# Designs tried in a protein design chat: VH-VL binders against Stromal cell-derived factor 2-like protein (SDF2). Part 30

Target 1, 181 residues: Stromal cell-derived factor 2-like protein (SDF2), of Arabidopsis thaliana (Mouse-ear cress) (q93ze8)
Amino acid sequence: VEITYGSAIKLMHEKTKFRLHSHDVPYGSGSGQQSVTGFPGVVDSNSYWIVKPVPGTTEKQGDAVKSGATIRLQHMKTRKWLHSHLHASPISGNLEVSCFGDDTNSDTGDHWKLIIEGSGKTWKQDQRVRLQHIDTSGYLHSHDKKYQRIAGGQQEVCGIREKKADNIWLAAEGVYLPLNE
Below, E stands for the ipSAE of ESMFold2; O stands for the ipSAE of OpenDDE; V2 stands for 0.75 times the mean of E and O plus 0.25 times the DockQ between their complexes.

## First folded at step 14 (VH-VL; framework fv_mogamulizumab)

Design w3 (from r1 with light chain F60Y; at its last look DockQ between E and O 0.84; V2 from the best seeds 0.46)
Fold by OpenDDE, look of step 14:
Structure w3 (fold): chain C 181 residues (1-181), chain A 119 residues (1-119), chain B 112 residues (1-112)
Amino acid sequence: as target 1 above (181 residues)
Amino acid sequence: EVQLVESGGDLVQPGRSLRLSCAASGFTFSNYWMSWVRQAPGKGLEWVATISDSGSTTYYPDSVKGRFTISRDNAKNSLYLQMNSLRVEDTALYYCARETELDYGMDVWGQGTLVTVSS
Amino acid sequence: DVLMTQSPLSLPVTPGEPASISCRSSQSIVHSEGYTYLEWYLQKPGQSPQLLIYRVSNRYSGVPDRFSGSGSGTDFTLKISRVEAEDVGVYYCMQGTHWPYTFGQGTKVEIK
């Protein structure tokens, strides 16, 4: 299945199988912005992200997402954008990944380069990909270090400039819009 | 503005029951674990109960286990503490507090409601 | 239950001078995942408690950098590099690693 702009997807961390997750819980340090974590549950409404183009580009809803494209990911429920910056992440001290803005407020910190592993040209479900943050050059990253004080056992999601196996994500569950012909 | 407001505190005799309420506003209440913490007059803080975001999990210390019940109504943005078989040592200012889901601690506190248990 | 012991219980301080509060746990409060859930709270006169430090050494949002936490295992310390008048109140350490949550006795910081 092709992943098209406008599709609502869950991104699964390849190694841990946790899904990229967010909800209205701000970081208590760093930017103080809405937190982003890895969620262990498969069924969760707070793990959907809408694939969006960068404003001013020609890409539109239903278009395929090409390898090398710069995209934005909007959290479906809170309408904030997947974001990163130079603040330190809470557990590992890496680059903080957060949610920022809304439907009318976005900046370059919301921009991620899609990198498809292998020879694939367009983004597909269950395909190994990396998301590299444009401003910081950090790869969307996760690991098995978890928040444990409060139940959920959610793992940290952060940015790291080193290309590692822990940077691999797959589009898993989702509502995929038809490909434009 | 993020806010917690406790209510229900009263003067009661030992053995009686009382139900405290905490009204939450300014944040998505259903996303947060919540706790009750009490403070006897002129004394320190004591944890009383914690409840998960969905209400499916609760925790109590031995001092109140079996007598107190923490619950919540997410549709009403409300936290509750049902206190049964009250004792004189339960006399305290009872705070509701928001638990951060991300290991940060209790970051929002109400002003407290006073419970006095006296014969 | 984990017993949390603070010292001193009363701490008079001259404005501009540093302050240090110790907190000791009766057993290790290191989680199985390796994290230590030691928090510091401040209760100013006539106010509700407020979070200062989480996980031993992390300042909560809005907390001035004159506050710092440190320690490991069973021994922890809260330091104020330059005490200000607004820092007056009772400081509590709390462990959140083991159920039940347990607080220290509190340390009353006053201005001399």
Scores: ipSAE 0.041, ipTM 0.672, lowest interface PAE 2.0, mean pLDDT 93
Fold by ESMFold2, look of step 14:
Structure w3 (fold): chain C 181 residues (1-181), chain A 119 residues (1-119), chain B 112 residues (1-112)
Amino acid sequence: as target 1 above (181 residues)
Amino acid sequence: EVQLVESGGDLVQPGRSLRLSCAASGFTFSNYWMSWVRQAPGKGLEWVATISDSGSTTYYPDSVKGRFTISRDNAKNSLYLQMNSLRVEDTALYYCARETELDYGMDVWGQGTLVTVSS
Amino acid sequence: DVLMTQSPLSLPVTPGEPASISCRSSQSIVHSEGYTYLEWYLQKPGQSPQLLIYRVSNRYSGVPDRFSGSGSGTDFTLKISRVEAEDVGVYYCMQGTHWPYTFGQGTKVEIK
């Protein structure tokens, strides 16, 4: 199944099976922006991300997402954009990944290059992909580092500049908009 | 603006009951674990109770276990502490505080409500 | 219960000078996954406690760079590199690794 602009998808970290998650819990470190974590459960309304083009481009809802495209990912429930910057992530001190902005406020810190592993031309469900942040060059990354003080929990999500197995993601569950003809 | 406001503190006799409330605003209350911490006049801080974000799990120190019950109503953005069988040593300013799933500890505190258990 | 012991209990300081507060636990507060949930709180006169330091050495958002935490195992230290007048108050260490959470007795920092 083809991932199109306008689709709402979960992004599963290949190695750990945790899904990219956010909700209204700001970091108490770094930027203070809305936190982004890996969530262990499959059923989670806060793991949906809407695939959006960069403003001012010609791509429209239902268009396929080409290999190498620059995209934005909007958190469905909070309307904030997946974002990164030079602030340090809370556990590892890597690049902080957050959610920032709203429906009318987006900047270049929301821009991610889609990198399809292998030879595919367009993004499909079941493909191994990386998301490389345009401004910092960091790959969207997660790992076996969890928030655990009060409960066994969610994974840290961060950016790192090295290409590693732990920055591979898959489009998992979602509402996939039909491909334009 | 993130705020916690406690209420319900009063002067009561030993053996009586009292219910404290904490009103939360400016943040999504249901995403946070909540705690009560008390401070006897002129003394240090003592943790009293913690409740999970859904309300399904609670924790207490032995000093209050069986007498105090922490609860929450996420629809009303409210935290409660039911205090039964009050003792003179329960006299304190009672704070509510939020805890984050991100392991920062108790990052926001209310101003406290005074409970006096006398004679 | 884990007993947290602070020293000194009273710390008169002059503005511009460094200050150091010790906190010792009666047993290890290293969590099973290797993290140490040692926090420092400041209670300014007439105010509620505020979080300064989490996980031994990390400053909470908005906390000035002059505050730093260090230590491991059972021995921990809060340092203020240059004390300012608004740093007066009572400093508490707290361990959040083991139930029940326990605080130190407090260290009262005063201008003198």
Scores: ipSAE 0.627, ipTM 0.872, lowest interface PAE 1.8, mean pLDDT 93
ESMFold2 (binder alone), look of step 14: mean pLDDT 94; pTM 0.957

## First folded at step 15 (VH-VL; framework fv_mogamulizumab)

Design x1 (from w2 with heavy chain E101Y; at its last look DockQ between E and O 0.84; V2 from the best seeds 0.00; counts 0 for: pae E 3.0 > 2)
Fold by ESMFold2, look of step 15:
Structure x1 (fold): chain C 181 residues (1-181), chain A 119 residues (1-119), chain B 112 residues (1-112)
Amino acid sequence: as target 1 above (181 residues)
Amino acid sequence: EVQLVESGGDLVQPGRSLRLSCAASGFTFSNYWMSWVRQAPGKGLEWVANIKQEGSEKYYPDSVKGRFTISRDNAKNSLYLQMNSLRVEDTALYYCARETYLDYGMDVWGQGTLVTVSS
Amino acid sequence: DVLMTQSPLSLPVTPGEPASISCRSSQSIVHSEGYTYLEWYLQKPGQSPQLLIYRVSNRFSGVPDRFSGSGSGTDFTLKISRVEAEDVGVYYCMQGTHWPYTFGQGTKVEIK
């Protein structure tokens, strides 16, 4: 199934099968912005992300997302944008990935380049992709490093500048808006 | 403003029961583990209990296990400590504290409510 | 239970001078997955405790950089590079690796 602008999707980390997750709990270090983690459960309302174009472009709801496009990902329940910057992540000390802003406030820290692995020209469900942050050049990344005491075994999500197998994500479950003509 | 306000502290005789309450405001209470921590007069801090977001896991030190029960009502943004079979050594200021989701420790504390157990 | 032992228990200081507080655990507080849940709290006079340091060396949000934590295994240190008048109070270390959570006895920092 084609991923279109306006679709609400879960992003699954290929290696660990954890889904990208957030909610209104800030980091206690770094930026203090809303935390982003990997969540082990498939049934989780906090793992939906709405695919949005960058402001001022002509892309519309139902348009396919092309390889190399710059996109934003809005957390469905909190309306904040997937974001990154130079602050250190809590476990590994890599680039912090957070959520920031709201429906009317977004900046270039919310911009991610979609990189499709292989020869695909548009983004499809279960396709291997990377998300490279525009401002920091970090790839959205996760690993089998988990929060232990209180975070319920959720994984750290961070950015790293090195291209690795652990920055591969798949669009898994979701509400996929029909492709327009 | 994130705030925790304890209540229910009293002067009681040994062997009696008390129920402490903690009212939470300014944050999504159901996203956080919550703790009770006590401080006897002129003494240090002692962790007393904590409870998971939905209430399914609860932990206690041996000093209170079997006598104290932590509970929560997420609809009322309230945390509780039921204290049974009270002893003189339970005399303390009892703090409500919020545990951070990402293992940062106890980042928000109330002002405490005083429990005095004396014959 | 893990016993946390602080030294000194009383630490008179002159403003502008450094201060150092030690905390030792009766057993390793390194979690089996490699994390060490050692925290430092400050209780200022007449106030509730406040979190300063988590996981040995990480400053909590809003904590000044004059505070630093270090250590490993069973031996941990909180340092204040230049003590200010607002830093007066009782400092506690706490381990959160093993159930139950346990605090040190506290170190009272006061102005000479």
Scores: ipSAE 0.387, ipTM 0.784, lowest interface PAE 3.0, mean pLDDT 91
Fold by OpenDDE, look of step 15:
Structure x1 (fold): chain C 181 residues (1-181), chain A 119 residues (1-119), chain B 112 residues (1-112)
Amino acid sequence: as target 1 above (181 residues)
Amino acid sequence: EVQLVESGGDLVQPGRSLRLSCAASGFTFSNYWMSWVRQAPGKGLEWVANIKQEGSEKYYPDSVKGRFTISRDNAKNSLYLQMNSLRVEDTALYYCARETYLDYGMDVWGQGTLVTVSS
Amino acid sequence: DVLMTQSPLSLPVTPGEPASISCRSSQSIVHSEGYTYLEWYLQKPGQSPQLLIYRVSNRFSGVPDRFSGSGSGTDFTLKISRVEAEDVGVYYCMQGTHWPYTFGQGTKVEIK
């Protein structure tokens, strides 16, 4: 299945199988912005992200997402953008990944470069990809470091500049919009 | 603004019951565990109870177990503490506290409501 | 229950000088997954408690860097590198690893 702009997808961490997750709970450190975690459950409404183009580009809803494209991911529930910056992540001290802004408020911290592993030219479901943050050069990253007290074993999601196996994500569950002809 | 406001504190005799309330505002209440913590006059802090987001889990120390019941109404953004069989040693300022989702601790506290148990 | 023992209970400090508070647990407060839920709270005079440190050594948002937490296993320390007047109050350690949550007795920090 082709992933098009406007599609609502869940991103699954390849190694752990956790889904990229967020809800209205701010970090108590770093930026204080809405937190982002890896969620172990497959069925969760707070793990949907809408693939959006960068304002001012020619890409529109229904277009394929090309490798190398800069995209934004908007949390479906809270309407905030997947974001990163130089703040330290809570557990590992890596680059904090958060949710920022809203439908009318976004900045370059919301920009992620899609990198398709292999020879693929357009983003597809179950395809191995990396998301590299434009401003920090950090890759969207996760690992087995988890929140344990209340979050119930959700894993930390952060940014790291090193390309590792833990940077690989796959579009898993989702509502995929038809490809424009 | 994130805020917790306790109410319901009163002067009561031993053996009586009292119900405390905590009104939450400025955040998604249903996303958080909530705690009650009390402080006797001139004394330290004592954890009293907490409750999970959905109310499915509740925890108490032995000092209040069987007498106190924590509950919540997420639709009303409210936390409650039903205190039965009150004792003189239950006299304290009772704080409502938001318990963070991501292992930070209790990051938001109310101003407290005073419960005095005296014969 | 895990007993949390703080020392000293009273700590007079000259402004600008460092302060150190010890907190000892009667048993390990290391979670089975390896994390330690030791928190420090400050209650300033006439105010509600406020979170300073979480998971032993992490400063909560807005907490000045003159505050630092350290320790492992059963022995923990809160340090203030340079005490300021606004740091006056009672400091509490708390373990959140085991039920029930338990606080230390509190350490009253005052200006000499």
Scores: ipSAE 0.437, ipTM 0.819, lowest interface PAE 1.2, mean pLDDT 94
ESMFold2 (binder alone), look of step 15: mean pLDDT 94; pTM 0.962

Design x2 (from r5 with heavy chain E101Y; at its last look DockQ between E and O 0.81; V2 from the best seeds 0.56)
Fold by ESMFold2, look of step 15:
Structure x2 (fold): chain C 181 residues (1-181), chain A 119 residues (1-119), chain B 112 residues (1-112)
Amino acid sequence: as target 1 above (181 residues)
Amino acid sequence: EVQLVESGGDLVQPGRSLRLSCAASGFTFSNYWMSWVRQAPGKGLEWVANIKQEGSEKYYPDSVKGRFTISRDNAKNSLYLQMNSLRVEDTALYYCARETYLDYGMDVWGQGTLVTVSS
Amino acid sequence: DVLMTQSPLSLPVTPGEPASISCRSSQSIVHSEGYTYLEWYLQKPGQSPQLLIYKVSNRFSGVPDRFSGSGSGTDFTLKISRVEAEDVGVYYCMQGTHWPYTFGQGTKVEIK
């Protein structure tokens, strides 16, 4: 039940039960980078994120992820990194969260601090966590504001610097690699 | 580059049928809702249909409902409009257009294909 | 269906000066979630329409800052702060809040 580097997981927003989602649809505002949203369904191949260490560190595949670690999250299907910056998010005007880069291109905008709520020392499935963006200090955040012009369903994901209940995420479905490979 | 290219417009008599096609390239077609919009010669724009990413939902105004059918083939990156029981009032340049769930409306348009309905 | 009424239908403009186009809906186009799906499109002579403004006031990517949208409820405005030669064409408002989508009649903007 331990989340290790190399695991492919879905991240569920605790309050709304929507999973962190991305696909090849760019924002038409802000950065123009690949959009990131919350998806209402459990069956969705675009909700898998691979847990990766920051380059140049000693962590390897199968190592546990410690509380306070800086990590990257790679979108499995598009290979882009969960990313944030100072651009405004489309609905709320908060910090935009996007996907950026590829397997060989990553920058510090892809770096997130894992914060485990409570006393846990390593990241485990269904544990309440926050992801705080290193460059902007924004917490990965969502709320019940949806894109609904043509069809209801997906909700805005953004960054917000204030710690709130709506910044809590759980590692839900996934392929969890065994400790120590 | 992102492109939409319509085809299949023709001169036909009232009561006949035509099928329009739209070929998409430069983007992941299956991620987008698609629309048809028409423009009668020298007139304004009229929305005539759209279709959900997997084709499960389709919408039409009353002016074409029951006569026009929108469809898509995501494996071929293609959008279609089957137009039955054509009327003189259906004479127009027919555009295909891309919509997104991000609420931007129609952000990419083709060049249009001309349908003329006349006896 | 929601009727979208534009005014004026023809707008001769002096280069370098501002222009303003009104769009009025026959009923509120505020969606139940509080957003207003009011868009502006430009069709330049001989070209396909292009998106300028979405959700009343947001410029689509690549649209110059001289274009701005405003309004609420049933009354909406597109402004061009300083008209340039490339801005000529027909401007359409469109509502996407209610089925079916409906366009205004168009406003033809021309240099005097």
Scores: ipSAE 0.591, ipTM 0.847, lowest interface PAE 1.9, mean pLDDT 92
Fold by OpenDDE, look of step 15:
Structure x2 (fold): chain C 181 residues (1-181), chain A 119 residues (1-119), chain B 112 residues (1-112)
Amino acid sequence: as target 1 above (181 residues)
Amino acid sequence: EVQLVESGGDLVQPGRSLRLSCAASGFTFSNYWMSWVRQAPGKGLEWVANIKQEGSEKYYPDSVKGRFTISRDNAKNSLYLQMNSLRVEDTALYYCARETYLDYGMDVWGQGTLVTVSS
Amino acid sequence: DVLMTQSPLSLPVTPGEPASISCRSSQSIVHSEGYTYLEWYLQKPGQSPQLLIYKVSNRFSGVPDRFSGSGSGTDFTLKISRVEAEDVGVYYCMQGTHWPYTFGQGTKVEIK
């Protein structure tokens, strides 16, 4: 199945199987923006992200997402954008990953380069990919370091400039819009 | 604005019951664990109870276990503390506090409501 | 229950001078996963408590960098590099690793 712009997807961390997750809970450090975590549950409405193009581009809903494309991921429920910057992440001290803005407020910190592993040209479900933050060059990253006290073992999601196995994500569950012919 | 407002504090005799309420606003209440913390006049802080987001888990210290019951109504953005078999040593200002979803602390506190237990 | 012991209980400080508060736990408050849930709270006169430090050494949002936390195992310290008038109040350490949560007795910081 092709991942098209406008699709609502869950991103699964390959190594841990946790899903990229967020909801209306701000970090108590760094940017103070809406937090992003890895969620162990498969069924959760707070793990859906809408694939969006960068403003000013020609891509539209239903278009395939090409390897090397710069995309935005909008949290479906809170309407904020997957974001990163130079703030330190809470657990590992890596680059903080957060949610920022809204339907009418976005900046370059919301831009991620899609990198498909292998020879694939367009993004597909269950395909190994990396998301590299444009401004910081950090890869969307997760690991087995977890929030333990309140968040129920959710893992940290952060940015790291080093290319590692822990940077690999797959589009898993989702509502995929038809490909434009 | 993120805010917690406690109510229900009163003067009661030992052995009586009282129910405290905490009204939350300015944030998604159902995303957070919530705590009650009390402070006797001129004394330090004592944790009283907390409750998980959906109310499936509740924890108490031995000092109030079996007498106090914490509960919540997420639809009403409200936290409650049912206090039974009240004792003189339960006299305190009772704070409602938001526990951070992540590994932070209690980051939002109400103004407190005063409970006085006296014969 | 984990007993939290603070020292000193009263700390008069001259403005601009450093302050240090100790907090000791009766047992280790290191979680099985290696994290330590030690927090510091400040209660200013006539106000509700407010969070200063979480997980031993992390400043909460908005907390000035003159505040720092340190320690491990059973011994923890809160330091104020240069005390200001607005720092007056009672400081509490709290462990959140073991049920029930337990606070220290509090340390009253005053200006000389």
Scores: ipSAE 0.355, ipTM 0.794, lowest interface PAE 1.7, mean pLDDT 94
ESMFold2 (binder alone), look of step 15: mean pLDDT 94; pTM 0.960

Design x3 (from w2 with heavy chain E101H; at its last fold request DockQ between E and O 0.92; V2 from the best seeds 0.00; counts 0 for: pae E 3.1 > 2)
Fold by OpenDDE, fold request of step 21:
Structure x3 (fold): chain C 181 residues (1-181), chain A 119 residues (1-119), chain B 112 residues (1-112)
Amino acid sequence: as target 1 above (181 residues)
Amino acid sequence: EVQLVESGGDLVQPGRSLRLSCAASGFTFSNYWMSWVRQAPGKGLEWVANIKQEGSEKYYPDSVKGRFTISRDNAKNSLYLQMNSLRVEDTALYYCARETHLDYGMDVWGQGTLVTVSS
Amino acid sequence: DVLMTQSPLSLPVTPGEPASISCRSSQSIVHSEGYTYLEWYLQKPGQSPQLLIYRVSNRFSGVPDRFSGSGSGTDFTLKISRVEAEDVGVYYCMQGTHWPYTFGQGTKVEIK
């Protein structure tokens, strides 16, 4: 199944199987923005992300997402954008990944380069990909380090400039819009 | 504005029951753990209870276990503390506070409601 | 229960001078996953407590950088590099690693 602009998807961390997750709880340090974590549950409404183009580009809803394309991911429930910057992440001290802005407020910190592993030209479900933050060059990253106070059990999501196995994500569950002919 | 407002504090005799309430506003209440912390007059802080987002977990110290019950109604953005078999040593200002699933602590507190237990 | 012991219990300070508060736990408050949930709270006169430090050394958002936390295992310290008048109040350490949560006795910081 093709991942098209406008599709709502869950991104699963390949190694841990946790889904990219966010909800209205700010970080206690760093940017103070809405937190982004890895969530173990498969069924969760706070793990959907809408694939969006960068403003001013020609891509539109229903278009395929090409390898090398710069995209934005909007959290479906809170309408904030997947974001990164130079603040330190809370657990590992890597690059903080957060949610920023809203439908009318976005900046270059919301820009991620899609990199498809292998020979694929367009993004598909269950395909191994990396998301590289444009401004920081950090890859969307996760690991088995978790927030353990009061049994939260969610893993840290951060950015790291090194290309590692822990940077691999797959589009898993989702509502995929049909491909434009 | 993020806010917690406690209510229900009163003067009661030992052995009586009392129910405290905490009204939350300005944030997504159901995203947070909630805690009760009390402070006897002129004394320090004592944790009383907390409850998970959906109420599936509750924790108490031995000092109140079996007598106090924490509960919540996420639809009403409300936290409660049912206090039974009250003792003189339960006299305190009772605060409600929010906690997160992240590893920072109680970042928002109410102004407290006063419970006085006296014969 | 984990006993949290603070020292001193009273700390008179001169504005501009540094201050240091110790907090000791009766047992390790290191979580099984290696994190230490030691928090510091400040209760200013006539106000509700407010969070200053979490996980030993992380300054909560909005907390001035003159505040710092350190320590490991069972021994922890809160430091104020330059005490200001607005720093007056009672400081509490709290462990959030083991049930039940337990607070120190509190350290009353006041201006000389």
Scores: ipSAE 0.915, ipTM 0.950, lowest interface PAE 0.5, mean pLDDT 96
Fold by ESMFold2, look of step 16:
Structure x3 (fold): chain C 181 residues (1-181), chain A 119 residues (1-119), chain B 112 residues (1-112)
Amino acid sequence: as target 1 above (181 residues)
Amino acid sequence: EVQLVESGGDLVQPGRSLRLSCAASGFTFSNYWMSWVRQAPGKGLEWVANIKQEGSEKYYPDSVKGRFTISRDNAKNSLYLQMNSLRVEDTALYYCARETHLDYGMDVWGQGTLVTVSS
Amino acid sequence: DVLMTQSPLSLPVTPGEPASISCRSSQSIVHSEGYTYLEWYLQKPGQSPQLLIYRVSNRFSGVPDRFSGSGSGTDFTLKISRVEAEDVGVYYCMQGTHWPYTFGQGTKVEIK
């Protein structure tokens, strides 16, 4: 199934099967912005992300997302944008990944390059992809480093500039808007 | 503005019961574990209970286990401590505090409510 | 239960002077995943406790860099490189690794 602009999808970390997650709990370190983590369960309303184009492009709802496109990911429930910057992530000290802004406020820290592994030309469900942050060059990354003091078990999500096996993500469950054309 | 406000502290006789409340505001209450911590007059801190986001897990030290029950109502943004069979050694200022699932510890505390147990 | 023992219990200090507080646990507080959930809290006069340090050595948001934590195993230290008037109060260590959570007895830092 084609991933189109306007689709609301879960992003699964290939290696650990955790889904990209956010909710209204700010970091107590770094930027203080809304936290982004990996969530262990499949049933989670806070793991939906809406695929959006960068403003000023001609991409429309229902268009396929091409390899190499720059996109934004909007957290469905909080309306904030997947974001990164130079602050340190809480566990590993890598690039912090957060949510920032709202429906009408977005900046270049919300821009991610879609990189499709292999020969695919457009983004499809269950395809191996990376998301590289435009401003920092960090790849969206997760690992088996968990927040475990009070038995939550969510994973740290961060940015790492090196291409590694742990920055592979799959579009998993979602509401996939019909492909144009 | 993030705020926790305790209430329900009183002077009571040994063996009686008392229910404490904590009203939360300025944050999404259901996203956090909550704790009660007490401090006897002129003494140090003692952790008393905590409760998971949806209320399914609760933990207590032996000193209060079986006598105290922590509970929460996420629709009312409220945390409770039911204290039964009160003893003189339960005399303390009782704080509520929130705990983050991001491993920072108890990052926001209320002002406390005073419980005095004496005859 | 894990006993947390602080030393000294009273610490008079001149403003600008360094301060050091020891905290020892009766058993290891290293979690099975390798992290140590040792925290430091400050209770200023007439106030509620506030979080300073988490996981041994990490400063919580807004905590000045004159505060530092260190240690491993059962032996931990909080240092204040140059005490300021606003740092007066009672400092508590706490372990969050084992149920139940337990605090040290407190160290009262005061201006002499």
Scores: ipSAE 0.653, ipTM 0.878, lowest interface PAE 1.6, mean pLDDT 93
ESMFold2, look of step 15: ipSAE 0.650; ipTM 0.880
ESMFold2 (binder alone), look of step 15: mean pLDDT 93; pTM 0.955
OpenDDE, look of step 15: ipSAE 0.900; ipTM 0.942
ESMFold2 (binder alone), look of step 16: mean pLDDT 93; pTM 0.955
OpenDDE, look of step 16: ipSAE 0.903; ipTM 0.944
ESMFold2, look of step 19: ipSAE 0.636; ipTM 0.872
ESMFold2 (binder alone), look of step 19: mean pLDDT 93; pTM 0.957
OpenDDE, look of step 19: ipSAE 0.899; ipTM 0.941
ESMFold2, fold request of step 21: ipSAE 0.437, 0.366, 0.381; ipTM 0.819, 0.789, 0.804
ESMFold2 (binder alone), fold request of step 21: mean pLDDT 93, 93, 94; pTM 0.957, 0.958, 0.959
OpenDDE, fold request of step 21: ipSAE 0.900, 0.914; ipTM 0.941, 0.950

